# VHH binders against Protein GET4 (MDC12.19): the designs that were tried, part 3

Target 1, 324 residues: Protein GET4 (MDC12.19), of Arabidopsis thaliana (Mouse-ear cress) (q6gkv1)
Amino acid sequence: MSRERIKRELPPVQEHIDKLRKVIEEGNYYGALQMYKSISARYVTAQRFSEALDILFSGACIELEHGLVNCGADLAILFVDTLVKAKSPCNDETLDRIRCIFKLFPRVPVPPHLVDVSDDEDVQNLQESLGEARSRVENLTSFLRAAIKWSAEFGGPRTGYPELHAMLGDYLYTECPELDMVRISRHFVRAEDPEKFASMLVNFMGRCYPGEDDLAIARAVLMYLSMGNMKDANFMMDEIKKQAETKNPELSESDLIQFISYLLETLQRDALPLFNMLRVKYKSSIDRDQLLNELLDEIAERFYGVQRKNPLQGMFGDIFKMMG

## First folded at step 9 (VHH; from k4 with H32E)

Design m2
Fold by ESMFold2, fold request of step 14:
Structure m2 (fold): chain B 324 residues (1-324), chain A 118 residues (1-118)
Amino acid sequence: as target 1 above (324 residues)
Amino acid sequence: EVQLVESGGGLVQAGGSLRLSCAASGFTFSDEAMGWYRQAPGKQRVVVATIYTGGSTKYSNSVKGRFTISRDNAKNTVYLQMNSLKPEDTAVYYCAAGIPWYIREDSWGQGTQVTVSS
């Protein structure tokens, strides 16, 4: 009886959207959120997924436009969940919808006067601004992580649709208060846009993080190599070296960068003994970050068939699986 | 800053054809889905056709097979080729930047009148 009543009660999508926009214009954002959820659930129960998706897409966009990131993100995540339930294919219409939602997430710079705070009110304002940024990043990450997983399941590449990785990597780099360059790089190597990744790393070098420039570059190149992607690894190294000749000449003096250059030459050849010799010769540079050794073990396995125990291999595999 | 200017409307006999154009500026045209909408007197504005950034298109049932949406990213222009026109197609036609169910208020053109005589 209830299922029959639901089918007969469902009005046109436009009627719902017009009513909900009015509720939002009256300032009742949380009430509208609950109505979006309830109405879309009725369409899902009726197996009318296209209409549910239209309502959720509209709601996510409108809530985000009004600055209600938590409300908008809830609807964006539910939109992706509904794509999964509907078995919706990874096509350009749906990717455009996801991009539209993504573009509506705020981009908010830290006010310049809060960089050197000297009074209690300015410290409080900075803490609140940083907390708001963390919340926005968490919300966007949840949305795009779900979208990446959906895209891998329903017709996109197994690692997820590349543009979704590019969007997430870009937002993490520009909007997260605490830079996690490993996580950011993991997304960019799957974005199929080595030019954008190189530009991001050049920007990172300009932020003057002492002792981190060569590590960030080495991680990026080794991550490409661990995926078997020699083309983008070489492009990245060539582009960074060109920039360093002009902007950061100290980079060419890094033993780690020298190691990466020789490694790229070595991997073009059937030269496992040379690979092992380079790891011994540059051990002090490689040991600056345990991740480098783990990536080199993966590279040896992929290029030379060497099977090695990697205590963090399960952790990296879990990270990839969680990302889609 | 977003500006959309429609042209190509007019009076046409039933069975005839028209080609609408929409010149866009003030945004990165190739990054946006584009659409044509129409509003008959006393009725709400409804979607006619959408072209997504990847090139796929969608049409309302009432125009499928008769209308074709296309875009020229070099000219920042979207088109609507309207064939086999019927009196029911009489409306003001609007160009919009965005995708159905979310179009920003400032992302609409001013409209162009299409009148189809029987």
Scores: ipSAE 0.725, ipTM 0.907, lowest interface PAE 0.9, mean pLDDT 87
Fold by ESMFold2, fold request of step 14:
Structure m2 (fold): chain B 324 residues (1-324), chain A 118 residues (1-118)
Amino acid sequence: as target 1 above (324 residues)
Amino acid sequence: EVQLVESGGGLVQAGGSLRLSCAASGFTFSDEAMGWYRQAPGKQRVVVATIYTGGSTKYSNSVKGRFTISRDNAKNTVYLQMNSLKPEDTAVYYCAAGIPWYIREDSWGQGTQVTVSS
């Protein structure tokens, strides 16, 4: 009896995986992709989700290992779709599998000889490399967005499992050619790793144009506050001020940073009139980015019970931003 | 360079017990799932037990209730306690870093022989 169950578990999945690896080694990457999809679909139809997940996990890893990012990402996304169909719980086994797939996505540093672009051939090579990076980032984003949604639906935190946010935020910051610090920050505030987020922002201050640094810091702090996370908001501000004293001393001269400091003190008490006065006094700094006003409205609602302009817009907007 | 060194194998009578150890180096041990696999003579290597980074464990049906996988992250070591051994458990036992259905070729130990006599 036990012997027969062992034979069933090994031969069906192992045989498929071995066959498909050989198909990939022979150079038929798209054919292997279609076979992975077809075989896993039969197991899904038969309600044999564990076997379908094993085949899809293996296929995603093998395709990514061979540099086939589009094929591997398709299978990774289908793996997550199958988790949803199976109603699979957000547990460490599945999170480990998602992390394994994530780690196989390529990380391609800008080649050192192309960092200082000085001729037309190097410009063309850089543009092609950036296009490839954009494609990899889009594929990874699709995979991890699906995983975050799955984790929120099946036993993880409603904002999604923190490590998945950390992985996506990190990949977006390190691998995306066009930095979208708002999107990156939305993931990091959900990652439960304020130390890593602070380190990333310090790195960003060394790369950004002058008007971008205080805005990025203010967004990060206000995003924590809009979630009710006073502890990490204060940690972020303290850590940034500490490191800016030696690396970017001019940051303390920012009116926006001074506003954030006073705001943190104001939220410690029942002081809605003071909160409103600070928004008026620092209006020109706050208006540099419309998102800051949206975040402050969310903060007022959370800390003081003030009715938002459109309360459904905030919740819907967060869901939409996660999808984008 | 991933290195996995198994120990604790040997000859034991049916019904007896053995404890296998696997000392790991060359990677961040606490970040990786770890597993024990076995290869009986003339058979393919199959998973026996897996321990995931969060501490959950999974066992093949043939060993469930008899074998226990555990890990000590301070010592970078994974263990397999094998109780109520049967002659069918005779195999070379391998330690691996990774998750079943995708183990990198360089993430395997050299193996340790376990022989269970009648």
Scores: ipSAE 0.742, ipTM 0.914, lowest interface PAE 0.9, mean pLDDT 87
Fold by ESMFold2, last read:
Structure m2 (fold): chain B 324 residues (1-324), chain A 118 residues (1-118)
Amino acid sequence: as target 1 above (324 residues)
Amino acid sequence: EVQLVESGGGLVQAGGSLRLSCAASGFTFSDEAMGWYRQAPGKQRVVVATIYTGGSTKYSNSVKGRFTISRDNAKNTVYLQMNSLKPEDTAVYYCAAGIPWYIREDSWGQGTQVTVSS
């Protein structure tokens, strides 16, 4: 079954796809990229969006399969741009296509980001590997960010389709050399998969620097709460506490984690004075990260109707979070 | 290792019915779109029907209204109910994991023959 050719009831598309596969097999990856773009543009001009999408989908997958991440990502982004032009709905078929493209992006183990390497050859090899990883992550991020935007515009949730957030968060966590846990967490809280998010945080606790673990957990819980998601906030806290009893016993002594536990109890009732008292009592822990105070302001507004001190600052913060 | 095993083919009179089954293993079945394809004598393999992970379906024009694709995620099985069969439906039918325009080489079944006599 080598070299299987899939033919839909539209034979001109199959002929283009077969020709382009041959060009790629001959090693002319950038020539094939230009041909994919030219041919798909012809179908777009003719308002034959379904055919253009088929060609771009096939091209993205085939280029990625051959390890050509830049070429494949370029076509994947053009595929999403074409979805927008076609006003394609966020449906099962298109989401499956996006997932198929995503799964073809390489997953490559990266060296520890803080290892002391004295050999000049090993240092150069590490720097090249990190540069390649950054490039893959940039390409993947561009693709999925476009897909998230498309999904929000054409029938998905306003914050974007949850699985797209899960895919991006997962890839950022596993493949980016420099972890940005705030950005990763913003995607995971929109992913509607709190079990996966909890598993990722437990993994992070096993590899993070001291003092990063309780902040990451607090951000995650507060992000859920700022969205009004008490259920997933409680699940996260319960799962982390269970794991910490055996794996990270020092976590239970964190004042910040104690604050989060009391906060969850307080938000289950009409207790604004208690909420304010907790913020004062745990101020030194909360001030370790300015984002925690911003999230607590959002939580107070959502649960108790408290008006923000600077409406313009809050508006920019909300817009920035939605875009990030 | 992905394994797809088709069954249910055979000889049937025009106007008759057949039900094809495809038992899948070696991957997370509920995470993959599944499809039926056919190759008639002297022709290229073409898509017949696709069922996506969310349950939506798509059919070629030649079988729409006569064929029904379905899946049972608990049994890791995809089906093709083929009604009102015509001699033109004579082909080897293949099950595949994936979606049209990109299916990996190792994601095809071995095929089952369907022959519709006039």
Scores: ipSAE 0.720, ipTM 0.908, lowest interface PAE 0.9, mean pLDDT 87
Fold by OpenDDE, look of step 9:
Structure m2 (fold): chain B 324 residues (1-324), chain A 118 residues (1-118)
Amino acid sequence: as target 1 above (324 residues)
Amino acid sequence: EVQLVESGGGLVQAGGSLRLSCAASGFTFSDEAMGWYRQAPGKQRVVVATIYTGGSTKYSNSVKGRFTISRDNAKNTVYLQMNSLKPEDTAVYYCAAGIPWYIREDSWGQGTQVTVSS
């Protein structure tokens, strides 16, 4: 007598969501996390992906709302993983959900640098705060990276949905204790908002160490160009010039900025010899950052068909770019 | 402070039409998904229609083909055109700012009564 395992019909999602909310309200955050995972997994197993996504979305938001960044992030990541499993298309609904989750990530002012914290207790507190900030950034990064990958795979642009890059770039810029401008710029160049990116860079100019401002600008422009985006590269340069005229009149005197200006003009023409001449002429400035040389090699390949000496380096670079 | 004010509810005969409006304030309207929900007597509140920030819409199965959700960002208003109304559509209709399964408590309207008489 084959005990037909009465496939207990999964209850309506609302019932689960309500119950789980109560668990969180009772302060059992970790228990709730496990329940969210377990329950959503059951729906996934039953190929009821829509319901699973609803549960995970709800859980992520509620946990984050209660300040439980780790728990919320875990569920958010699981949400994206479930999207992938479900082969969910990149659509407004899903993007709005991701946006909603993103908005719930806390933004905590990072204590300005080295306050002469003379007191050991203050130092400890600062370290703890920095640790927490790093953890938050890591959690968000993991979530949005997954989302970017999902969007690229399921109907978005090849590089991922632009707004997701904007979100990640913005959060990294505002919330990360250590500014990684390379990483931030990589996201902003994919965000399809050169105006915002320019504004960010101008803002950064006011905060950076001497000599970092022109490098950041050059890097950003070259990143656009390496992607074949001449339009946004030019726009950004123009916008920065416009804004910097008032804030940093010396910026135009930078050899690196001059190089970028000439480069932009050169790339509008079939002028590989001129391109090479510029690289040689401004080599000392370009060599300030090895990344600039790499980007220029990519630009040469894209615009002039110049083959890279090590094709494997290009592939790995793309992978790392995708993973960053 | 988030404010949502519904209007347009009332008594209508079966087969008739109503248009609900929800005026929103206290947040950036264009950046939020908007939705209509309804609660019938003795039943739970359920989502009727959602309009996302990108303009796409989603409907419950019970109202699909009969109801249309739209928004005017310039007026900070979301609408629900209800056609071919049925007695089963009788409920208090609520406007909400947000996405289904996570609506903030402060992001609900007071509701408007819709009664469909057979």
Scores: ipSAE 0.883, ipTM 0.964, lowest interface PAE 0.4, mean pLDDT 92

## First folded at step 14 (VHH; from m2 with D31E)

Design t2
Fold by OpenDDE, look of step 14:
Structure t2 (fold): chain B 324 residues (1-324), chain A 118 residues (1-118)
Amino acid sequence: as target 1 above (324 residues)
Amino acid sequence: EVQLVESGGGLVQAGGSLRLSCAASGFTFSEEAMGWYRQAPGKQRVVVATIYTGGSTKYSNSVKGRFTISRDNAKNTVYLQMNSLKPEDTAVYYCAAGIPWYIREDSWGQGTQVTVSS
């Protein structure tokens, strides 16, 4: 007599959500996390993806609202994983949910590295704060990276939904104790907001070490170009020039900036010989960062069909671009 | 401070129509999803319709084809056009700012009564 396991109908989602909210209100955050995971998994197993997503979304938001970043992030990531399992299309509803979760990630000012911390206790506190900041950034990065991948796979642009890139780039720029401008720029060039990106770079100019400002700008422009986006490359350069005229008049004297200006003009004329001449002429400036050479190789391939000497370097570059 | 003020409720005969309005203030209206909820006597509050920031809409099964949610970002107002009303639609209708399953306590309106007579 095969005990037909009476598939106990899963209760309405509201009952679970209400129960879990109470658990969180009682201060049992970790217990709640486990319950969210367990309950959502049951719905997933039952192929009730919509309900699972509702539960996970609710949990992520409530945990984050209570300042439990790790717990909230875990649920947020699980939310995205469930989207993938459900093959959920990239739509307004899901994007709004992701945005909602994103907004709940805390933004905590990190003391500038330059704080002369004289006391051991202060140093320890600072280290702890920095550790927490790194953890928050990592959690958010994991969440949004997953979301970006999801969006690319299920109806968004091939590179991911632009707004998600903007969110991640912005958070990395504002909350990461150690600025990785390469990583930040890679997201911004995919965000389809060259004005915001230009403004960010101009802001960065005021915060960076000498010689980093023109490099950051050059990288950004070349990244656009490597993607075949001449429009946004030109727009950004023009906007930066406009803003920098007042803030950093010396920027225009940079050989690297001059190179970028000439490069943009050259690419509009489809002149490979001139392109090569520029690379030779400004080689010393370009060699400041190996990434610039890599980007220029990509540009040459895209615009002129010049094959890269090492095809493997291109493949690895793409993988790293996807992982960043 | 977030404020949501509902209007347009009242008594209507079965088969009739009502249009609810919700005026919003205290937040960036265009960046928030908006929704209509209802609570019948002795029942839980349930979502009726949601309009997302991108303009897409979602409806409960009970109101699909009869109700239409819309928004005017310039006026910071969300609307609910209710057609072919039924006695079972009788409830207090609430406007909310946010996404279903996570709405802040301060993001609810006071509600407007809708009564559909047989």
Scores: ipSAE 0.882, ipTM 0.963, lowest interface PAE 0.4, mean pLDDT 92
Fold by ESMFold2, look of step 18:
Structure t2 (fold): chain B 324 residues (1-324), chain A 118 residues (1-118)
Amino acid sequence: as target 1 above (324 residues)
Amino acid sequence: EVQLVESGGGLVQAGGSLRLSCAASGFTFSEEAMGWYRQAPGKQRVVVATIYTGGSTKYSNSVKGRFTISRDNAKNTVYLQMNSLKPEDTAVYYCAAGIPWYIREDSWGQGTQVTVSS
């Protein structure tokens, strides 16, 4: 009968993971974090990237499972950094690992009793909840931005793998206390899920100030168009009109929405003079948000080949960096 | 609640074949990686094979070329075809939902015994 050496049957990764679980069970979460980092670094130095990745994946998941968002996020980010060092391809194993880590980030609703805050204890509890939410969002954002960049560099689409954008956009909308719909929209147009994006926009319209709803829709449609995605741009308009008939009937009277409808027709005809005429006719609506003009310049460049002036970059162009 | 029920184990002579099945419920099967693990007497549970949501597979070195993992998302079932069985393959085989190095405690099956006689 075949005899294997006992040392060969135990993987080095399992031995480390078993030890680290014991440290975590003893309540020493920061000590475990430092051990995960030290051990994985030794494997990286030895060019044993697969083992480093296994250790970091396990550590990120275990720390997050125990509610240790800062510790788990540190390891999740280091996991992605190690993917980059390893030149790991954007494949379904690694995407499944990233999804697993993402799902372990907490989702914490605002407690219902805090909707009508009236005493100092309730105000303090709300402020703590918002601060914790901001911290979780920053941690998750750092992780998924790194993953998106990795996916674009190592075999995924140039704009990043769509599911990663969907994860980040969804989390930003549901978990960030200060909604940034421009940022959320930038991710959703890259997520290849226009149905979910439309539903989220309809939800946003029920919560926003007057005059923000048509701008949010216009930005979303123009963002699709700036990427050359006529199909999802048209889907978005059709779906929003359908769902808004009951909830937001005033939307049908918006000059900006009328402009978007005509623009979609114009782009089917490939008529640059008509495109330019629409921009002049609806200038006051378009000027409500400088981003709309930027997107229209990108659309003109993509559909008609119009050369646009590049925005000034560097220390004098900080407003563009805030948008990008 | 996640439920995983293994079947297809038994006694087989060396060189023989077995096919294990694992019926899954309580989660969205097509969105989870699935795996087979085994625990030999006196040893720790170790990964045998994994099938990821995109369909790619990964095998431990001891079973490469002999075992094949597959899944049927319509039936919520994962399979392990085991060929050229050896006495060293004797173990309790477990189905699990998740990815190696992180499997939740409630995401394991009860196991099915595979015994390979010489």
Scores: ipSAE 0.727, ipTM 0.912, lowest interface PAE 0.9, mean pLDDT 86

